# Miniprotein binders against q8wwc4, part 33

Target 1, 195 residues: q8wwc4
Amino acid sequence: STEEKPQQHQKTKMIVLGFSNPINWVRTRIKAFLIWAYFDKEFSITEFSEGAKQAFAHVSKLLSQCKFDLLEELVAKEVLHALKEKVTSLPDNHKNALAANIDEIVFTSTGDISIYYDEKGRKFVNILMCFWYLTSANIPSETLRGASVFQVKLGNQNVETKQLLSASYEFQREFTQGVKPDWTIARIEHSKLLE
Below, E stands for the ipSAE of ESMFold2; O stands for the ipSAE of OpenDDE; V2 stands for 0.75 times the mean of E and O plus 0.25 times the DockQ between their complexes.

## First folded at step 22 (miniprotein)

Design x6 (at its last look DockQ between E and O 0.44; V2 from the best seeds 0.00; counts 0 for: pae E 4.0 > 1.5, pTM E .747 < .8)
Fold by ESMFold2, look of step 22:
Structure x6 (fold): chain B 195 residues (1-195), chain A 104 residues (1-104)
Amino acid sequence: as target 1 above (195 residues)
Amino acid sequence: SPEKEEWSWKAFEKYKQGELDKALEIFKELVKKYPDHLEALAMMGLLYLEKGDPRKAIEVLETAISMAPEYVFMYKLLGEMLQELGKHEEAEKYRQKAERLRNE
């Protein structure tokens, strides 16, 4: 018979608990405070993370559809150029797996925050965001070894099987005085769809 | 203050190079000259965490609260630190204090 409510909610909660790293969590918050204190009194890591989640859903969908022209203002040109060959050569089911529906992003974490300046004194901040999302795409488990947490449920019941995938998007913004406050995606990784 | 910013960037340079003790000493001197320099105190907290000394990190952040008890962010930061260290009841007290101050 058909199940109307998938079991992935319980397994997803367990996986979220496995992602926590308390020391890196605190380091991230202190670095977020430093961005607020030194660069931008309007900066909020909570607001950034929510916006980054929206950007991930939007960009990953466009990437899965090979709509690279629509990504040129959001993704660094060098990154987009490197990704075009990788994405266009993927089978359709792998391309579909790139897209993350906003409602199926089950865990978002802030990775490393980097504060840099160049030799001209321009100030940059990079924020690595890690996303875990569910997909119904049919990806063979051999292809996604180590990236999948949920496997196909076996037995005498109809159930929607979802795979848990991860992606890392690195956002960069220049905080030099007078520069428009725009975030650009400087790195995109979809483990192991694009590696 | 240009001197305050220059010292902060010198300390960030040492931190970026992985020279945690040198960065910490620069921030200690900065706090000695500017005792209510909240950014330096927060950075010292980070440095103590990276050196594996979370008790010193808590001590420094509690110093920041004592210097600026009106700054809601410091209560939120310390609450998050205590939560990550498993001290949930203490963390909740700081988080509740932060919420009360924001609503005042």
Scores: ipSAE 0.151, ipTM 0.553, lowest interface PAE 4.0, mean pLDDT 77
Fold by OpenDDE base, look of step 22:
Structure x6 (fold): chain B 195 residues (1-195), chain A 104 residues (1-104)
Amino acid sequence: as target 1 above (195 residues)
Amino acid sequence: SPEKEEWSWKAFEKYKQGELDKALEIFKELVKKYPDHLEALAMMGLLYLEKGDPRKAIEVLETAISMAPEYVFMYKLLGEMLQELGKHEEAEKYRQKAERLRNE
């Protein structure tokens, strides 16, 4: 009687990335409310966050491909210039690691929201978005000190070893009469890839 | 009114300075003068949450809702607040109401 060894159900430890600090949630909601109340009645932080996620996936992919011309309308000129130099000098595996597929984004959080007036009286809103995503790019562990390596089975695919990366994108919009109501990316940071 | 906005920003500045109670006092005075000021009531609700008084937060928002039952934003905000407080059943009630109002 061959005792069938109980199949250890590998509890997929869903790393429940902990709920944002309740204080940060409230703070974000206060600032989001201020945007809604005094700048844009159509503003929704939820809708914004979804749009930002899509923008992040798109922009990061284009960066990984060095398609800088396609980013001119999306990314601030000064930022894009700096990125062009940095990204072009990266090894191919690092370039590939910049790309975040929308399905590989594990967590999205709203960072800081800033509302400010410049010296000319122009009103700006900046929203920092933070993303955590999985990459299949083979980056040496030495370069990614502290990056958690996960064995992830996405759907029906084979178990792949992926590394968790983070990126921060700051979105900016000017709220001045007659200015086009477009969000632009004013800052891009990819931890451990773009220093 | 310019006055409502000015005082709201003043309260917000106090908030940013860590003077939560002063911010609340400004909004309380603003609501006293303008009882139907939904934005001030909403801000008070949020500030009470940060102060650690969710009961008062809910009370203030329910007051706002009672005054403006058509205002979808108040239902959304209260629903979100209740969700964060783990009151999922109550949150769902307000989410459903917000959805109904959007479809009208």
Scores: ipSAE 0.372, ipTM 0.760, lowest interface PAE 1.4, mean pLDDT 84
ESMFold2 (binder alone), look of step 22: mean pLDDT 80; pTM 0.724

Design x7 (at its last look DockQ between E and O 0.32; V2 from the best seeds 0.00; counts 0 for: pae E 2.8 > 1.5, pTM E .784 < .8)
Fold by OpenDDE base, look of step 22:
Structure x7 (fold): chain B 195 residues (1-195), chain A 104 residues (1-104)
Amino acid sequence: as target 1 above (195 residues)
Amino acid sequence: SPEREEWSWKAFEKYKQGELDKALEIFKELVKKYPDHLEALAMMGLLYLEKGDPRKAIEVLETAISMAPEYVFIYKLLGEMLQELGKHEEAEKYRQKAERLRNE
């Protein structure tokens, strides 16, 4: 009678990336409240974050494909121009690593929220979003110093070696009467790829 | 009123400058003058949380809720704050209140 050793379900230690500093959480909530109170009563930081995640996945994919024309309405002109030069010069593996699939996004955090007035009296809100995502792109470890290599089994798929990357996207909206209420991406940073 | 907004922003600027106590004083004055100023009450609650006084934060936010129970946002905010403080049971109470208000 061969005692079947109970298969220890290796609890995939979800590296709970540490809770944001409680102070930063409070600050973010204060600023989000200010947006709601004085700019947009329909504003929800939760809904915004979800939308930002989708935008990040979409934009990053288009960047990886060098489809810059499709980004003209989504990304600020100046940023897009700079990105076109940088991205076009990247090796193919680095280009591929820019793409984040929604399912590969491990963590999303709200960074800084900035509310400011310009000299013309226009009101702006900037929200920095930070994303951590897994890439299957083969990037030399030397280029990704400090990137954790994870063996991830996504569902029933084979164990794939993936690297954890980070990106920061700053979303901007103008709150001026008569201005179209659209969020645009005012800054894109991909750590280790677009440096 | 333009005055409420202006002073709220002034208080917020003090907060941004690291003058938490001054910001709180401005909001206290605003609430004294305008007891129904929900934004000021909410901000006071958040600032008390940052100051490390969760009891006062809850007190102020409950005051705001008592004045305007229809504002689901306040219930959500309080629920989130309590959750962050590890007060899960109390957080759930306010989540349930928020859900009830949505269904009415």
Scores: ipSAE 0.406, ipTM 0.774, lowest interface PAE 1.4, mean pLDDT 84
Fold by ESMFold2, look of step 22:
Structure x7 (fold): chain B 195 residues (1-195), chain A 104 residues (1-104)
Amino acid sequence: as target 1 above (195 residues)
Amino acid sequence: SPEREEWSWKAFEKYKQGELDKALEIFKELVKKYPDHLEALAMMGLLYLEKGDPRKAIEVLETAISMAPEYVFIYKLLGEMLQELGKHEEAEKYRQKAERLRNE
């Protein structure tokens, strides 16, 4: 289920080096089909993934700006409550590193998909999305263990150093008949920045 | 079809409870009644993967493409699974089929 997206204007391939189960991609694709088959004929994993990428860019920017009021309809209340103190206490350069520019999200992958019912027969789907993005925030390498550093040319003479960071956002939607088809973010992890 | 939904609900309840063999039995009975039931075949494939039996999952997915040969994503699934099992020639056949269907 790991996907690679090339950076615009550079033909280099960036791959996600990780330890994933070799057949997890198959599991997630079958689960995506089952959501379509049993829950919602309008569901498309490709459309979901693109929307999730856009949501990540939007939400991560609002987090970096501490605009928590604007997140109350997008992020689960208990998650946002736990995040407020953590984000507010971050140094400004760490806050800036939370923000992902949509054009600098270089890899998007689908992780676990969970399909479940609660005791009342409500139908839920959770989809974990993983994002890799470049940031110009100057974070000491000792703080971001394993982060890669890249040089990006911004003109004829300017070179900007960028770091590659990852984040995981878990999206949840209730598919119960008659419920508004809204996705909420039920978990937010920014590697090394929010722990 | 209300019968299909009732059986699917029963199977999902067993799956949620971790009773994978019971869920699988329900889908097997559903496929006996509806041999071209693509959703049930896909669910059986998932159940075999959850049980750690990718060879049976492949067998079920091969049945699924015999019933619905236009489903490109199933050929891609089979290609990936066969490649992981070291059956590279069979995997390549499915990957080539998927590419041909995409170009049509």
Scores: ipSAE 0.347, ipTM 0.741, lowest interface PAE 2.8, mean pLDDT 79
ESMFold2 (binder alone), look of step 22: mean pLDDT 80; pTM 0.737

Design x8 (at its last look DockQ between E and O 0.24; V2 from the best seeds 0.00; counts 0 for: pae E 2.7 > 1.5)
Fold by ESMFold2, look of step 22:
Structure x8 (fold): chain B 195 residues (1-195), chain A 104 residues (1-104)
Amino acid sequence: as target 1 above (195 residues)
Amino acid sequence: SPEKEEWSWKAFEKYRQGELDKALEIFKELVKKYPDHLEALAMMGLLYLEKGDPRKAIEVLETAISMAPEYVFIYKLLGEMLQELGKHEEAEKYRQKAERLRNE
């Protein structure tokens, strides 16, 4: 359970020292089983995680471009409303750092899974996904405390400097009978960029 | 069974409210009536983990495999939990069982 996860992509050689807590891993796996057992016999946390990674890349790009109209069907309205002012007030280099290229997402993990029902008997599942990604955006070192800076050789003579950033997206779906089975992003956090 | 579903959701509400002992009691009663209720046993395992009692969580999950010995994921859970507790021989036994079931 304390195995390193040394390789996320063929394109990157960075080793992410992920210390997974086995008890938290077990809790997450039991909750994923309950989603399968009670709500959706086709649910797979592995397939969900791949889709969430694609959604993260897409949504983070749209955020960096301030294309909030294109996010209205993907992100909860109250979350998007809160994000508009924060994102538009960012310096351009910080906005660019929000965008995650799918090929440079080096680590994806499932965080907390929550299974809820409300007093009306509506059934909800929230899945927190955590992403670590490389960016070439230039951000002052003071604003990214603890961030790692990497230099990547491109061809024989070119070197690009990359920084490792993290983000957390919480996905929510209502599993109540008769409700369209859509996932909506209910929370967005980009470490050090949207604090 | 409507009773099975109704009590399961009542127990989830107690869990959501942070009333872990009340949720656990409801699932215990459910397992008395439905001894092979894998979802209830899995939820009891989760509740014991939330209460900080991984040893009781292991006991409940071992009950689950005695009721449904073909479920590979439970052996994987037990392997991880026992490894964390330093019980490496028992953990390896469950990991090997999970591998055998996947190949058959």
Scores: ipSAE 0.371, ipTM 0.768, lowest interface PAE 2.7, mean pLDDT 80
Fold by OpenDDE base, look of step 22:
Structure x8 (fold): chain B 195 residues (1-195), chain A 104 residues (1-104)
Amino acid sequence: as target 1 above (195 residues)
Amino acid sequence: SPEKEEWSWKAFEKYRQGELDKALEIFKELVKKYPDHLEALAMMGLLYLEKGDPRKAIEVLETAISMAPEYVFIYKLLGEMLQELGKHEEAEKYRQKAERLRNE
């Protein structure tokens, strides 16, 4: 009678990425409130963050596909030009790793919010958003020093080895009368990929 | 009023410089002069939270609510603050109120 060893249910350690520093939360809320109070009464940091997440997923996918023409309305011209050169020179596995699916985004945080006036008296708001996402792209561990390799079982799917990547997207909007109220991406950084 | 905005920005600049107490004093003066200045009250609430005085933060925001119960943003802000403080039941009360006000 062969005693079936109880299959140790590997408790999927949900890496609860810890709550943002309470101080950072307060600072973000203060700045978000300033935007609401003095620039846009319809502004919501929560809604903005969700929109930014969607934009990140969309833009990162288009970048991975080298579809730069489709990014002209979304990304600042200067940034897009620089990205075209950098992304085109990347190996295919690195290009693929740029793409973040919405379902693979494990964490989103609001970074710094900047409110400034230029010399012409134009008002700008910049919001830095930081994203952490899982990629299935096979990137050598040497290139991704410090990237945690996770074995993730998503639902009933097979255990896939995924790497945690980060990206930072800065969104900019001009608050000048007569200017179209659109957010544009003024900065894109993909850690370890676009360095 | 231009004055309210100017002083609010001045207070924020003090805050940005790490002078939290000075920022609070400016907002207190603004609220004294303009008791219905909801933006100043909201900012005071947030600044008290950063100062580590959540009780005073709640008190100030409840005061703002009492003065302007129709303003959804105050309920949202207080709800979010309470949620962050782990006061989930109290937070839910204010979230529900905010939702009701949006639908009116």
Scores: ipSAE 0.375, ipTM 0.760, lowest interface PAE 1.5, mean pLDDT 84
ESMFold2 (binder alone), look of step 22: mean pLDDT 81; pTM 0.743

## First folded at step 24 (miniprotein)

Design y1 (at its last look DockQ between E and O 0.34; V2 from the best seeds 0.00; counts 0 for: pae E 2.6 > 1.5)
Fold by ESMFold2, look of step 24:
Structure y1 (fold): chain B 195 residues (1-195), chain A 104 residues (1-104)
Amino acid sequence: as target 1 above (195 residues)
Amino acid sequence: SPEKEEWSWKAFEKYEQGELDKALEIFKELVKKYPDHLEALALMGLLYLEKGDPRKAIEVLETAISMAPEHVFIYKLLGEMLQELGKHEEAEKYRQKAERLRNE
């Protein structure tokens, strides 16, 4: 499946992040097939993944700017409440590192897909998306244990040192008949920044 | 079809709970009664993979192809499984078929 395989930007030298586990890829594709078969004939994991990448870039930027009121429609209430204190107390360079530029998201992968009904017969799908992105934020290496530092070309002659960070966003949607088809972010993790 | 869908979800719940053998038993009975049940065949393929029998997984997915030769998803899935088994020529065959169906 070329839909799960992230492509590096053709003008950048990137470390190829983690080869996909073949069984995990198959599991994800079959669960996406089940969503299509039983919940929504318009569902496509490839199209979802592209939308999730856009949402990650948008939400992570709003988080870095502490614009929590703009996140109320996108992020679950309890998640947003827990994040406000943590984000506002971050040093400015750590806040800036939260923001992912869409063009510097170098790898996306689909993690766990959960398909379930609650006690009232409401249909839910949760999709975990993992993002790896580059940042120029000035973060000391000793504060990011295990972080990788990479050289990235900006054009054919320019070299800039960047850090590779990861984040995981869990998206949830209710597929119950008659419910507005909105995805809500039910979990946000920014590795080493918001742990 | 209501019985088919009900038993499909019962088997899927067993799979989600980690009861792979119980889920597989239910899917086998479903396929006996509904031989063209593509969702059951696909999930049986996944179950065989998770139980460490990728050759049975391929066999089940090839059965799904014979029942629904127009379904691009199954060809793409088979291509990936065959590639993992090192059967690169067979994998290429299924990937090319998926490409042709996508363009038709």
Scores: ipSAE 0.371, ipTM 0.743, lowest interface PAE 2.6, mean pLDDT 80
Fold by OpenDDE base, look of step 24:
Structure y1 (fold): chain B 195 residues (1-195), chain A 104 residues (1-104)
Amino acid sequence: as target 1 above (195 residues)
Amino acid sequence: SPEKEEWSWKAFEKYEQGELDKALEIFKELVKKYPDHLEALALMGLLYLEKGDPRKAIEVLETAISMAPEHVFIYKLLGEMLQELGKHEEAEKYRQKAERLRNE
């Protein structure tokens, strides 16, 4: 009677070691507070981050589908033009890998917050958001040097081989009287895909 | 007050330049002149935390709360700070207070 050794379910605790660098946390909080204090009393970095996550999922999906016309109100014109050229030239598997579903986003962090005035006296706030997400797209490991291949069992589904990707989206808003209070995506970077 | 804002921005500029102590000095002078300046107190609290003095950070924010117990943002900030410091029980207390105040 061969005693089947109990397969130790290595609970790969994805310790999202969100090493919130305490310094980065404080810096972000200071800048967020300044936005709240001097620009928008309704501003919340937590609410913003959640909205940014939703925007990222939506925009990345549309990018993967080459639906650039649907992005005209969401993405800066110059950025969208550049993306159209880059994304259209990508292989299908790379295009598919641009898409992040909300449920596939494993980590969201606030990067740098910038507050600046232009030469015309217009006030701008830029918030860089960083996302880590899992893709099921089959990207050759050679192209994704250093992408950690995770065997992630999402729920009751079969163990799928997923790759961890990162993206950075910079959101910009103008705080000038009479300007529509909308956030626009001013920069999009998908590491290893749009490089 | 335009002066309060100007001083706050000046402090922020020093902070962005990596001159944390100078930023704190500016806020200290600002709070000395305007003791009830809640925004300055809040920012000072954050700067003390970055300086590695969480005790002073908490003290400053508690002072701010005592001056304006109706201001939800101070409770929220202190709660978040306490959470970051691993003081989960105390953090929850302030989160609950913030939520109560938002619903009033």
Scores: ipSAE 0.343, ipTM 0.755, lowest interface PAE 1.8, mean pLDDT 84
ESMFold2 (binder alone), look of step 24: mean pLDDT 79; pTM 0.709

Design y2 (at its last look DockQ between E and O 0.03; V2 from the best seeds 0.00; counts 0 for: pae E 9.3 > 1.5, off the site)
Fold by OpenDDE base, look of step 24:
Structure y2 (fold): chain B 195 residues (1-195), chain A 104 residues (1-104)
Amino acid sequence: as target 1 above (195 residues)
Amino acid sequence: SPEKEEWSWKAFEKYKQGELDKALEIFKELVKKYPDHLEALALMGLLYKEKGDPRKAIEVLETAISMAPEYVFIYKLLGEMLQELGKHEEAEKYRQKAERLRNE
C-alpha cells in the first residue's frame, strides 16, 4: 500500500513584478504612517492590502454576476448605481472578465492614499488599490490593446491562455468619532471593460 | 537638499526604465555622500527586496535605523518588509519599538 505522499501543490506564485514607482511607494508609506499615527493605530498597510485584495476578488465576482444587491454594503451607493448600468450593458465575455479569482491576482499595489477634510470637518481616508489579474474570458485583442497575453500554467492545470487585466478600487473610510469604522469602495475602474 | 532630490529622481527614472541595478547604483552613491539620507536608504531597501535580496534589504534598513533611531517610519517600513517576508516575530519587535518611540 504505497502511501501517496500528498503532492504539495506548489502554488507557482507568478510574481509579476509590477514595478511600483518607488517614490509612490515611499509616499504611500508615509501616508500610511500618517494614517497609523493620527487616525488608526491599528492600521497596517500590509493587512489593508490583503483585505483589499480579498474585497476586490469578492466584489469583482459579484459584479460579474450582476449581484448588485449583495454589493450595497460594500460599494458606495452612487458608484453601485453607475456600475449597475454599465455592467448590465456589457457583453457576457466582458462581464466574465470582471471577475478576479484571488489565485489569479498577479499583482497588488497601493496607488495613492488621500487624506481629506470636508467642509463639515469630517476626515476621510481614501486608498487606491491597483490589481493585475488574469482572466480566462475571451476578450478580443483589439479591445485589450497592450494587454500581454500570457500562457500561464497555474499549477497542474492545462496551459490556458489568460489575458492580463487591471482594475483600480478606491477604498474609503471616514474617521469621525461615532462613525462606524468600515471601509467602503468609493470607486471602481476596470480598464478596457468599464470604459 | 536639491541634490538629494535630483539624485533620487534620477534613480527613480532608471527604475522606471527597468534598470534596477542602475537605480541601486545611484542610490548607493547618494547614500555614500549622504549617509543619513533615510529616504534613499528606504528606497534601497525596497529595491534590494525587488532584486530578490531580502537580506541586503534588511541590512540597509537596519543601517537606516542605526543612523536615525528616532524615526518611527523606518521601523514601520522594516516591520512591513519583514512581515512580507514571513518574519512575523521580527516584524512585531519593530512594531513594538515603533510604538515605544511614539509614546516617548
Scores: ipSAE 0.037, ipTM 0.303, lowest interface PAE 5.4, mean pLDDT 79
Fold by ESMFold2, look of step 24:
Structure y2 (fold): chain B 195 residues (1-195), chain A 104 residues (1-104)
Amino acid sequence: as target 1 above (195 residues)
Amino acid sequence: SPEKEEWSWKAFEKYKQGELDKALEIFKELVKKYPDHLEALALMGLLYKEKGDPRKAIEVLETAISMAPEYVFIYKLLGEMLQELGKHEEAEKYRQKAERLRNE
């Protein structure tokens, strides 16, 4: 996924060490251990994943409502700036499809974990999360590849549809001494809605 | 488990590339090793539905229910799948089960 969307990822990515490699179980385990051992003894990838799911539901709802002022504390400024134009240009049904209800998130997975230092020696951890969710937003099947998952057809009457969509959020925390210990969202992708 | 997450991401890569069968093969292997991975079973059911195999989708979701009879989300999925197939009596049975569980 990082390889297919390099423009947004490359803008926010700083490579000092090669920790932004493709997902591998061994590499992910090693990176999670390194965060625990050297950065935060209270870090748990399991607890992080649950919090990230909650954050995804919250942020995606705010995005769908164009509540960008409320996102300034949660999403990196540069990412939010680039995202505002794309989201406000979407039709209303596409905007509604951005929102993921917590009860309709069917699958959450941890992607790449990146541990790196930028040009100024600041320490960062980035964790990529993928979310698969169902939406009832009425998006024509021709417009959105990925197909409707549920349709109930009664003659020529309109049908209710649910579509399976996916999004990836990259969470970032700066571990430099003296910096406020907050996770911010450094990258947001909805591969079929924001392209 | 980190292994579960890696396999899930590999399946996602295949799905994103339009290789639905390969994504399903990876999920099949994942649930073979982790039979109680309820989210993977739910997603496999949805992927079989997208592939056009609703009977297999229902089989997978019924397996998930046998593992976690209190998992409301799976009953809702089964109800919706059966409703689309025109099996309204079975769909209503699952929807009523989901409602009972949610009100407990």
Scores: ipSAE 0.011, ipTM 0.497, lowest interface PAE 9.3, mean pLDDT 73
ESMFold2 (binder alone), look of step 24: mean pLDDT 79; pTM 0.727

